VH-VL binders against RNA-binding protein 26 (RBM26). Designs and how they scored, part 1

Every score and structure here is a prediction.

Target 1, 75 residues: RNA-binding protein 26 (RBM26), of Homo sapiens (Human) (q5t8p6r532to606)
Amino acid sequence: TKLELRKVPPELNNISKLNEHFSRFGTLVNLQVAYNGDPEGALIQFATYEEAKKAISSTEAVLNNRFIKVYWHRE
Structure headers, positions and changes below count from the first letter of each chain, unless a header shows other numbers; antibody chains are not in Kabat numbers.
ipSAE, averaged over its two directions, is called F for ESMFold2-Fast, E for ESMFold2 and O for OpenDDE. V2 adds 0.75 times the mean of E and O to 0.25 times the DockQ between the complexes of E and O.
Where letters were taken out, [cut] stands.
The coordinates of atoms that the task and the answers printed are left out; those that the model quotes come from them. Centres of patches stay.

## First folded at step 4 (VH-VL; framework fv_siltartoxatug)

Design a1 (from s12 with heavy chain L34W S58N)
Fold by ESMFold2-Fast, scan of step 4:
Structure a1 (fold): chain C 75 residues (1-75), chain A 122 residues (1-122), chain B 107 residues (1-107)
Amino acid sequence: as target 1 above (75 residues)
Amino acid sequence: QVQLQESGAGLVKPSETLSLTCGVAGGSFSGYYWSWIRQPPGKGLEWIGEIYHSGSTNYNPSLKSRVTISVDTSKSQFSLKLSSVTAADTAVYYCARLGYRYFPSWGYFDYWGQGTLVTVSS
Amino acid sequence: DIQMTQSPSILSASVGDRVTITCRASQSISSWLAWYQQKPGKAPTLVIYDASSLESGVPSRFSGTESGTEFTLTISSLQPDDFATYYCQQYDSYPLTFGQGTKLEIK
C-alpha cells in the first residue's frame, strides 16, 4: 500500500500539495515528506492496495511534474 | 510511424501574439507529452514548454508569463501562443514528442516536426 | 537551471577519424541525457538516449559514455553523413536544457 516518491522538487514536496494530488486515487493513511532523509523524497500510504495501484498506474504526472518518480516502497 | 507538422503565420509584428499549431499523424496522440522547442537563426535549442493530452502544461520559467500551450485531442493537435513578441523571438519553432509514453523515460524527444520559421518584424 | 556545456564548440575532422565530443552538466543528472544530430536546414534527430543507449536506426559507429557529470559522444569512424551540429540535452529536471552545440565540420 506504500508508494515511494523520488525527485520531488523541494517547493512541491509539502504535505498539502501531495495530499491534494494523491487523495484523488483513494484514502491516504500516511504521508511523509523528506522521507528517509531525502529532501526530494516522500512516502505515500493508501488504505488499500487497489488505491495505491491506481496511483502508480496513472500516466498523469504527479503535480504536473513528470520527473517525479513513483515506485512501490521496498521495506 | 509518427509524423509531426507545424503550421501558422511566418511573420508576426512586434507586440503581437505568435500562434502555431502542430498536427500529429501516424500514431497514438493520447498518453504522451508534446513539446515546443525553438532555435534562433545560427543559435542553439531552447525548450518552450509541453502539454499532456489531458491539458496539463509545464512551461520554461523564462517564457512562462508569455506562453500558452493548448491541446485538441479530437484533432490530434496542440498549439502554441506566445504573446508580446519582439525580434528576440525570431526563430525556427519545432514541435516534438517526448519519448516513452509511460514511466520511467519521459525525457528525450524521439520525433520532431520539420520546423517552421517565424520572423518578428514590422 | 541545469547548465549543459559542450566542448569543443567547433571540431574539424576528416572522414575515417575517431571523433569525441563532450558535454558537462552543472550538477548531477544521473544518466538522464540525450544526444541529437542536426544537419543544416533540418530538425534535430535523436542519436543517443539514457546517456549510452543507441536509438533504433542509428549507425553503430555512434556511442555514448558517462562519468559523473561528464558525458561523451563518440563516432568511431567518421562518415560524410556525420558532419552536423550535435546537441546534448538533460532530462533530470525542469526546465529541459540543451548544450550550446558542437559543430562538426570538414577538414
Scores: ipSAE 0.056, ipTM 0.755, lowest interface PAE 5.7, mean pLDDT 88

Design a19 (from a1 with heavy chain R101S Y102G)
Fold by ESMFold2-Fast, scan of step 4:
Structure a19 (fold): chain C 75 residues (1-75), chain A 122 residues (1-122), chain B 107 residues (1-107)
Amino acid sequence: as target 1 above (75 residues)
Amino acid sequence: QVQLQESGAGLVKPSETLSLTCGVAGGSFSGYYWSWIRQPPGKGLEWIGEIYHSGSTNYNPSLKSRVTISVDTSKSQFSLKLSSVTAADTAVYYCARLGYSGFPSWGYFDYWGQGTLVTVSS
Amino acid sequence: DIQMTQSPSILSASVGDRVTITCRASQSISSWLAWYQQKPGKAPTLVIYDASSLESGVPSRFSGTESGTEFTLTISSLQPDDFATYYCQQYDSYPLTFGQGTKLEIK
């Protein structure tokens, strides 16, 4: 259910902007900016796997910046 | 087979607005980024900007103040307006689709229109 | 902006030759590089994407490799149809940028 973002410009790496983009795919249960000490990292957790899968499968750029990378989070 | 076709006036006067439209046929319009690229006669390629089918745009900073790209999903087309043109804007203008090979690749051009020459002259 | 520099600017070769053209990025672009072929009066066509992936329908004599910020396009046995201008293009970051082109011409 967790997605990890990389290469998020710091000016876009804020809770409000990321929530605005990712809440369109489902219910967010956790959202962390600057995740794991990376100022360009973020963690997005959806309530369900299907919501996370919908988000990562989207071809639309995160916050209109298609160089932001979306990965499945590995524990 | 995806086909792109540019259309618009081939002659524009200095200080006026260059206006082109790209029609897309033979494939899905939704879910893709669509771009404009230009090439002055005898020179290289310059990326102008792109639009997602939802209307989200990205522009080359060198042209951002003069460029507007818009989309009409009902007609499967997107358009370019470049304001305040000068002779330096004389070029062949191409529309193209951004290809997607899957994660994490997106940004090469897999289909191109044939190009249309726009001359800026009085 | 990421600068893409191609070398040589002009390459003269004969049919049957193995030719290599290079493209160097001013900073790391991972593997996010494409190569295009452009014949006079025509639109560019995609040859290689993701540095080394051959586009569908492109002859197998074309190949791409990468080493750090240096990328190469190799044609193993030149055919008459291959004489054209070749462009590299990075898609690691905005704005998308192209190399200045390498004109492959008959010796």
Scores: ipSAE 0.133, ipTM 0.797, lowest interface PAE 4.5, mean pLDDT 89

Design a2 (from s12 with heavy chain R101S)
Fold by ESMFold2-Fast, scan of step 4:
Structure a2 (fold): chain C 75 residues (1-75), chain A 122 residues (1-122), chain B 107 residues (1-107)
Amino acid sequence: as target 1 above (75 residues)
Amino acid sequence: QVQLQESGAGLVKPSETLSLTCGVAGGSFSGYYLSWIRQPPGKGLEWIGEIYHSGSTSYNPSLKSRVTISVDTSKSQFSLKLSSVTAADTAVYYCARLGYSYFPSWGYFDYWGQGTLVTVSS
Amino acid sequence: DIQMTQSPSILSASVGDRVTITCRASQSISSWLAWYQQKPGKAPTLVIYDASSLESGVPSRFSGTESGTEFTLTISSLQPDDFATYYCQQYDSYPLTFGQGTKLEIK
């Protein structure tokens, strides 16, 4: 259910912006900016696996920046 | 096979707006980033900007104040407008599609149009 | 902006030669680099993507390598069809940038 973002520009690594983008795919239960000490990192947690899968499968750029990388959170 | 084709006036007067259209056939128009790239005669390539079928755009900062890229999804076309042209805007203009080796890492151009020469002259 | 510098700007070679052209990024771009071939009067065509992956339909004599911020395109045994201008392009960040080009010419 957790997605990890990398290469989020600091000006876009904002709870409101990320929530607006990712809430289109489902219910967010947790959102952390600057995740794991990375000022360009973020953690996005959806209520369900299917919601997270929709988000990571989207062909549209996160916040109009296609260099923002979306990964499944490993752990 | 995917085919891209540029069209528009080949001669534009200084201070006017350069207007080009790219038709996309043979592949998915939706779900891909589409770009404009230019090449002045005898010189290198310069990325102008890109668009997604939703209308979302990104422009080269060097050209952002003069560039507008738009889509017409019903015709599978996207267009470039470059305002206030000068002789420095004389170039071959290409449209191209961004590809990816694994989804969703977009970045390289997998298909290009043939290019159209636009000359800025009085 | 990320600057892409190619060397040499012009390369003279003969059929059968091994030729190498280099592209250097002004900062780290991981492996996010493509190489294009452009013949006179035609649009560029993709040769290599992700620094070392050969585009479908491109002859196996073409190969790409990377070492830090330096990238090379090698043609192991030059053929007449290979005389062209070659461009590298980074796709690590906006704006997308190209090298200035390397013209590969006869002799």
Scores: ipSAE 0.084, ipTM 0.772, lowest interface PAE 5.3, mean pLDDT 88

Design a21 (from a1 with heavy chain R101S F103L)
Fold by ESMFold2-Fast, scan of step 4:
Structure a21 (fold): chain C 75 residues (1-75), chain A 122 residues (1-122), chain B 107 residues (1-107)
Amino acid sequence: as target 1 above (75 residues)
Amino acid sequence: QVQLQESGAGLVKPSETLSLTCGVAGGSFSGYYWSWIRQPPGKGLEWIGEIYHSGSTNYNPSLKSRVTISVDTSKSQFSLKLSSVTAADTAVYYCARLGYSYLPSWGYFDYWGQGTLVTVSS
Amino acid sequence: DIQMTQSPSILSASVGDRVTITCRASQSISSWLAWYQQKPGKAPTLVIYDASSLESGVPSRFSGTESGTEFTLTISSLQPDDFATYYCQQYDSYPLTFGQGTKLEIK
């Protein structure tokens, strides 16, 4: 259920902005900015796998920045 | 199969605006980034910019002050305007689709238009 | 900007040869690299994506490899239809950038 973001510009790596974008795909149960000590990293956790799958499958750019990379978080 | 076709004036005067349109047929327009790439005669390829079907754009910083890309989803078309042109803007202009195998791999061009030559001269 | 440098700029070869062209990124781009083939007067066409994945419809004699920031395109047994200019392109970082091209010509 977890997605990891890479290459998030620091000015966009903000709980409010990321919540606004990702809540459109489902219920967020956890959101961590600067994840794993990376100022450009973030962790997005959805309530369900299907919600996370919708988010990662979206071709729409995260926060209008397609160079932000979305990966499945390794479990 | 997806087909892209460029159209627009082949001659543009220096200082004026170059305007091209790309029509897309044969496949889904929505859910993709659509791009403009140019190639001056005898030279290599230069990415101009891209637009998502919803209207979000990214432009090459070298051209950003002069370039505008717009989309008309109802017609499955997107357009390029490049202002204040000079002879250095003479090139074949291509439209292309950004493909992906999975989301973080966005950014290779899987379908190209045939290209249209735009000459800047008086 | 990430700079992509191709070598050689011109390669002369004969039908049946194994040919390899290289592309080097000025910084890490993971595997986010594509190769295109362009024949005179025509648009480029995709050959390889994600450094080593063969585009549908492209002959199996084409292959791509990566090692750090160095990428190669190999044609295992050159055919007449393969004489063209080849370009690499990175899509790791904005802006998208291409190599300067390698012209593969008849010996």
Scores: ipSAE 0.215, ipTM 0.807, lowest interface PAE 4.0, mean pLDDT 89

Design a22 (from a1 with heavy chain R101S F103I)
Fold by ESMFold2-Fast, scan of step 4:
Structure a22 (fold): chain C 75 residues (1-75), chain A 122 residues (1-122), chain B 107 residues (1-107)
Amino acid sequence: as target 1 above (75 residues)
Amino acid sequence: QVQLQESGAGLVKPSETLSLTCGVAGGSFSGYYWSWIRQPPGKGLEWIGEIYHSGSTNYNPSLKSRVTISVDTSKSQFSLKLSSVTAADTAVYYCARLGYSYIPSWGYFDYWGQGTLVTVSS
Amino acid sequence: DIQMTQSPSILSASVGDRVTITCRASQSISSWLAWYQQKPGKAPTLVIYDASSLESGVPSRFSGTESGTEFTLTISSLQPDDFATYYCQQYDSYPLTFGQGTKLEIK
């Protein structure tokens, strides 16, 4: 249920902006900016796998920046 | 199957606005980024900008003050306006679709229009 | 902006040759690089994406490799239809940038 973002510009890497984008796909149960010490990283956790799958399958750029990369979180 | 076709005036006077439209057929217009790229005669390729089907745009900073890209999803079309043109804007203009192998890998052009030459001359 | 530099600018070769052209990024772009083929008077067409993935419908004699900021396009056995100008393009960051092109011509 967890997605990891990379290459988020620091000015866009804030809870309010990321919540606005990702809450359109489902219920967020956790959202961490600067994840794992990376100022351009973030962790997005949805309530369900299906919601996370909708988010990662979206072709729309995160915050109108298609260089922000969305991956399944590994662990 | 996806086909892109540029259209618009081939001659534009210096200081006027260059206007082109790209029609898309044979595939889904929604869910993709659509781009304009140009190539001056005998030279290389320059990315102008892109638009998502919903209207969000990104422009090359070198052209940003003069460029507007717009979309008409009901017609599966997107358009380029480049203002204040000079002879340096003479080029073949291409429209193209941004493709992806999987969603994190957006950014290469998988389908191109055939191109249209725009000459800036008095 | 990320600069993409191609080498050589012109390469002369014969049918049946193995040819390699190189593209170097001015900074790290991961694997976010594509190669295009452009024939005179025609639009570019995609050959390789993600540095090493072959586009559907492109002959298997084409391949791409990466090593740090250096990327290569190789044609294992050159055919007459392969004489064209080849461009690399990075998509790691805005603005998208292309190399200056490598013209592959008959010897």
Scores: ipSAE 0.079, ipTM 0.779, lowest interface PAE 5.5, mean pLDDT 89

Design a23 (from a1 with heavy chain R101S P104G)
Fold by ESMFold2-Fast, scan of step 4:
Structure a23 (fold): chain C 75 residues (1-75), chain A 122 residues (1-122), chain B 107 residues (1-107)
Amino acid sequence: as target 1 above (75 residues)
Amino acid sequence: QVQLQESGAGLVKPSETLSLTCGVAGGSFSGYYWSWIRQPPGKGLEWIGEIYHSGSTNYNPSLKSRVTISVDTSKSQFSLKLSSVTAADTAVYYCARLGYSYFGSWGYFDYWGQGTLVTVSS
Amino acid sequence: DIQMTQSPSILSASVGDRVTITCRASQSISSWLAWYQQKPGKAPTLVIYDASSLESGVPSRFSGTESGTEFTLTISSLQPDDFATYYCQQYDSYPLTFGQGTKLEIK
């Protein structure tokens, strides 16, 4: 249920902006900015796998910045 | 397959608004970014901006104060308005589709319209 | 903005020659670079994307390589249809930027 973001500009890497974008795909249960010590990283956790899959399958740019990368979170 | 066609007035007076439309046929309009690029006669290419089919836009900062790109998904077309034009805006204007690579990056142009010359002159 | 600098600006060559055109990015762009061919009076057409991937329908005599911020387009055996202006373009970050172009002309 977890997605990892990379290359998020630091000025866009905040809870409010990311919540506004990702809540359109489903219910967020966790949101971490600067994830794993990366000021351009973030972790997005949805309530369900289906919601996370919808978010990662979207071709629409995160926060209107298509250089932000969305990956499935690997342990 | 996918075909893009520019249309609009080829002559615009200084200080007026340049208006162009790009019609898309032969493929899916949804799920893609659509872009405008221009080329002054005898010069190189300049990216103007892009629009996602849902209406989200990104503009070249050098033109941002004068540019509006809009989309009409029901007609599979998108449009460019460039305000307050001067002779420096004389160029061939192209519409193009952004391709999505196997490695997961948008940003190269895989289909281009034929281009339309817009001359800014009194 | 990321500056893309092409060299040479003009290249004169003969049919059958191997030619190489270079493009240098002012900062790292990973492999996010495309090459286009433009013939007089025509729209540009895609030749190479992702630095080294050949676009479908483009002859195999075209190839692209990368080394750091330096990118090359090579045509291994020039054909008459290859005389054109070539542009590189980065897509690592906004705004998208093009090189100034290299005009490949017959001797």
Scores: ipSAE 0.027, ipTM 0.769, lowest interface PAE 6.4, mean pLDDT 88

Design a26 (from a1 with heavy chain R101S G107D)
Fold by ESMFold2-Fast, scan of step 4:
Structure a26 (fold): chain C 75 residues (1-75), chain A 122 residues (1-122), chain B 107 residues (1-107)
Amino acid sequence: as target 1 above (75 residues)
Amino acid sequence: QVQLQESGAGLVKPSETLSLTCGVAGGSFSGYYWSWIRQPPGKGLEWIGEIYHSGSTNYNPSLKSRVTISVDTSKSQFSLKLSSVTAADTAVYYCARLGYSYFPSWDYFDYWGQGTLVTVSS
Amino acid sequence: DIQMTQSPSILSASVGDRVTITCRASQSISSWLAWYQQKPGKAPTLVIYDASSLESGVPSRFSGTESGTEFTLTISSLQPDDFATYYCQQYDSYPLTFGQGTKLEIK
């Protein structure tokens, strides 16, 4: 259910902006900016796998910035 | 196979607006960013800007005050307007596709139009 | 803006030669770099993406490497069709920027 973002510009790496984008795909249960010590990283956790899958399968750029990368979070 | 084709006036007068259209045939128009790149004669490549099929745009800051890119999804085409042109805007103008998807990610120009020369002169 | 600097600007070589073109980024771009080939009067075509991945249909004599902010494009055995201008391009951040180009010409 967890997605990891990389390459988020610090100006855009805030809870409000990321919630604005990702809440369109489902219910967010966790959102961490500057995840794992990376000032350009973030962790997005959805309530369900289907919601996370919808988000990662989207071809629309996160916050209109296509350099922001979305990956499945690996434990 | 995806085909891109530029069209528009090849001669523009100084101070006027340069207007070009890129038609896209084959493949899907949706799901990609579509870009304009230019190349002055004998010089290198300069990225002008890009547009997503929804109308979201990103422009090169050096040109942002003069550039407008628009999209017509029903015709599978997108257009460039560059205002207040000078001789420095004389270049071959290319349209190109940038693939962006989360799965997989494509962030390079994989298809280019043939280019169209625009000369700015009186 | 990220500056991309290519060297040399002009490279003269003979068929069969091993040639290397270098591109340096002014800051870290990870592996988000592509190489394009442009023949006179033609649009650029993609050769390498993600610094070292060979585009489908491109001959195996082309290869790319990376080391920090330095990137190279190597042609292991130059063929007549390879004489062209080569450009590197970063896609780490806006605006997208290209190197100034390296013209590979016949000796």
Scores: ipSAE 0.083, ipTM 0.769, lowest interface PAE 5.6, mean pLDDT 88

Design a28 (from a1 with heavy chain L98H R101S)
Fold by ESMFold2-Fast, scan of step 4:
Structure a28 (fold): chain C 75 residues (1-75), chain A 122 residues (1-122), chain B 107 residues (1-107)
Amino acid sequence: as target 1 above (75 residues)
Amino acid sequence: QVQLQESGAGLVKPSETLSLTCGVAGGSFSGYYWSWIRQPPGKGLEWIGEIYHSGSTNYNPSLKSRVTISVDTSKSQFSLKLSSVTAADTAVYYCARHGYSYFPSWGYFDYWGQGTLVTVSS
Amino acid sequence: DIQMTQSPSILSASVGDRVTITCRASQSISSWLAWYQQKPGKAPTLVIYDASSLESGVPSRFSGTESGTEFTLTISSLQPDDFATYYCQQYDSYPLTFGQGTKLEIK
């Protein structure tokens, strides 16, 4: 259910903007900016796998910035 | 297989608006970014801007105040308007599709239109 | 903006030669670089993407490599169809930028 973002510009790496974008795909249960010490990183956690899959399968750029990269979070 | 075709007036007067349309055939229009790129005679390539099929746009900051890109998904086409043109805007204008190698990899251009010369002259 | 600098600007070569064109980014772009071929009077066509991936339908004599911010396009055995101008392009960040081009001409 967890997605990891990389290359988020600092001006876009805030809870409000990321919530606005990702809540369109489902219910967010966790959202962490500057994740794992990366000022351009973020963690997005959805309530269900299907919601996370919908988000990562979208070809639409996150916050209209296609250089923001979305990955399945790996432990 | 995928074909892009530019169309629009080839001669524009200084201070007026340059208007071009790119028609897309032979492939899916949805799910892709589409760009305009230009090339002044004898010079290199300059990216103008892009649009996602849903209408979200990004523009080159050097042209942002003068550029509008729009999309018509029902016709599988997207258009460029460049306002307040001068002789420096004389160029071959290309439309192109962004390639997708692995999500979220976007940015390169896998298909290009043949290009259309737009001359800015009175 | 990320500056892309190509070298040489003009390269003269003969059919059968191995030729290498270089492109340098002013900052890190990871592997987010493409190479295009443009013949006189025609649109550019994609040759290499993601620094080293060969576009479908492009002859295997074309290859790309990367080392830090330096990228190369190599043609292992030059053919008549290969005389053209080649451009590199970064897609790491906005705005998308191209190199100034390398004209590959007949020696």
Scores: ipSAE 0.012, ipTM 0.736, lowest interface PAE 8.0, mean pLDDT 88

Design a3 (from a1 with heavy chain R101S)
Fold by ESMFold2-Fast, scan of step 4:
Structure a3 (fold): chain C 75 residues (1-75), chain A 122 residues (1-122), chain B 107 residues (1-107)
Amino acid sequence: as target 1 above (75 residues)
Amino acid sequence: QVQLQESGAGLVKPSETLSLTCGVAGGSFSGYYWSWIRQPPGKGLEWIGEIYHSGSTNYNPSLKSRVTISVDTSKSQFSLKLSSVTAADTAVYYCARLGYSYFPSWGYFDYWGQGTLVTVSS
Amino acid sequence: DIQMTQSPSILSASVGDRVTITCRASQSISSWLAWYQQKPGKAPTLVIYDASSLESGVPSRFSGTESGTEFTLTISSLQPDDFATYYCQQYDSYPLTFGQGTKLEIK
């Protein structure tokens, strides 16, 4: 259920902006900015796999910035 | 089918501003990134910058201080201004649409304009 | 910036040949690579996207592969219409960058 973001500009890497974008796909149960010590990283966790799948399958750029990359999080 | 067409001045004097417009027809303008790419004679392709229909822009850092891209969504057009031109700016200028696939992979160009030659000369 | 290096710069071949053009990225770009064909006096046209996906309307003799930071474009049986300059392009990160081009010419 976890997505990892990379290349988020620091000015966009805040909980409020990311929550506003990703909550449109489902219920967020965890959101961490600067994830794993990366100031451009973030972790997005949805309540369900289907919600996470909708988010990663979206053709809409995250926060209208197409250079932000969305990946399935690997533990 | 989507068609892109460049228009603007073919001859620009050194130190002046190069101005081009791209008209888009045949498909949706909204929801896509639109890009400018150039090709100097005998050289390769160089990405200049892009604009989303909302007006958000990204520019190549090598040109950022001289480039402005703007959009007119009501006319399905976007435009390029490149200031302080020199002979090194002589090139064919293309407008193009950025495509995307199932994964977050915006950035290949699926439709191109025919190109317009801009010559910088006194 | 991510540098894209193509080899060879010029490739001479005959109709019916299998030809391979290589593109190397200076760092990881995942599969975010496209190949374009450009005929003299024309705009480039998309051939392959996402390293190995064939663009609609492009003949099946074209294929792309990837291995780490090395990408190839293969034409299995060269046709007269295939003589052109080919460019690779990465879209993993800003700024978008192209290879220097490979000119495929008649032997």
Scores: ipSAE 0.013, ipTM 0.703, lowest interface PAE 7.4, mean pLDDT 88

Design a4 (from a1 with heavy chain L98E R101S)
Fold by ESMFold2-Fast, scan of step 4:
Structure a4 (fold): chain C 75 residues (1-75), chain A 122 residues (1-122), chain B 107 residues (1-107)
Amino acid sequence: as target 1 above (75 residues)
Amino acid sequence: QVQLQESGAGLVKPSETLSLTCGVAGGSFSGYYWSWIRQPPGKGLEWIGEIYHSGSTNYNPSLKSRVTISVDTSKSQFSLKLSSVTAADTAVYYCAREGYSYFPSWGYFDYWGQGTLVTVSS
Amino acid sequence: DIQMTQSPSILSASVGDRVTITCRASQSISSWLAWYQQKPGKAPTLVIYDASSLESGVPSRFSGTESGTEFTLTISSLQPDDFATYYCQQYDSYPLTFGQGTKLEIK
């Protein structure tokens, strides 16, 4: 259910902007900016696997910035 | 196979708005970024901007104050408006599809329209 | 903006020659570079993407290489159909930028 973002520009790496984008795919349970000490990292957690799968499968750029990368989170 | 075709007025007066439309046929319109690129006669290529089928746009900062790109997914087309034109805007205008080899890597142009010459003169 | 500089600007060659044109990025762009061929009066067509991947339908005599910020397009045995202007383009960051072009002409 957890996705990890990388290469998020610091000016876009805020809770409000990321919530606005990812809430289109489903219910967010957790959202952390600067995740794991990375100023360009973020953690996005959805309520369900299906919602997370929809988000990572989207071809639309996150926050209209196609250099932001979305990965499944490694535990 | 995917085909792109530009259309719109080829002559625009200085200070007016340049307006072009790109029609897409032969493939999926949804799920792609679509771009406008221009080329002044005898010169190189300049990227104008892009639009995702949902309407999200990115513009070249050098043109951002004058550019609007819009999309009509029901017609499989997207359009360019460039305001306050001058002679420097005289160019062949191309529409193009952005391809990707590995999702989500976008940015090279795998299909191009034939181009349309827009001349800005009084 | 990332500046893309091509060399040479004009290259004169003969059929059968091995030709190489170069493109240099002003900063790191990883492998996010494409090469296009443009013939007079026509739209550009994709030749190489991701620095070294040959586009489907493009002859195998075309190849691309990368070394740091320097990228090359090589035609191993030049054919009459290859005389054109070639452009490189980076897609590492906005705005997307092109080189100024290399005109490959008949010697």
Scores: ipSAE 0.012, ipTM 0.741, lowest interface PAE 8.3, mean pLDDT 89

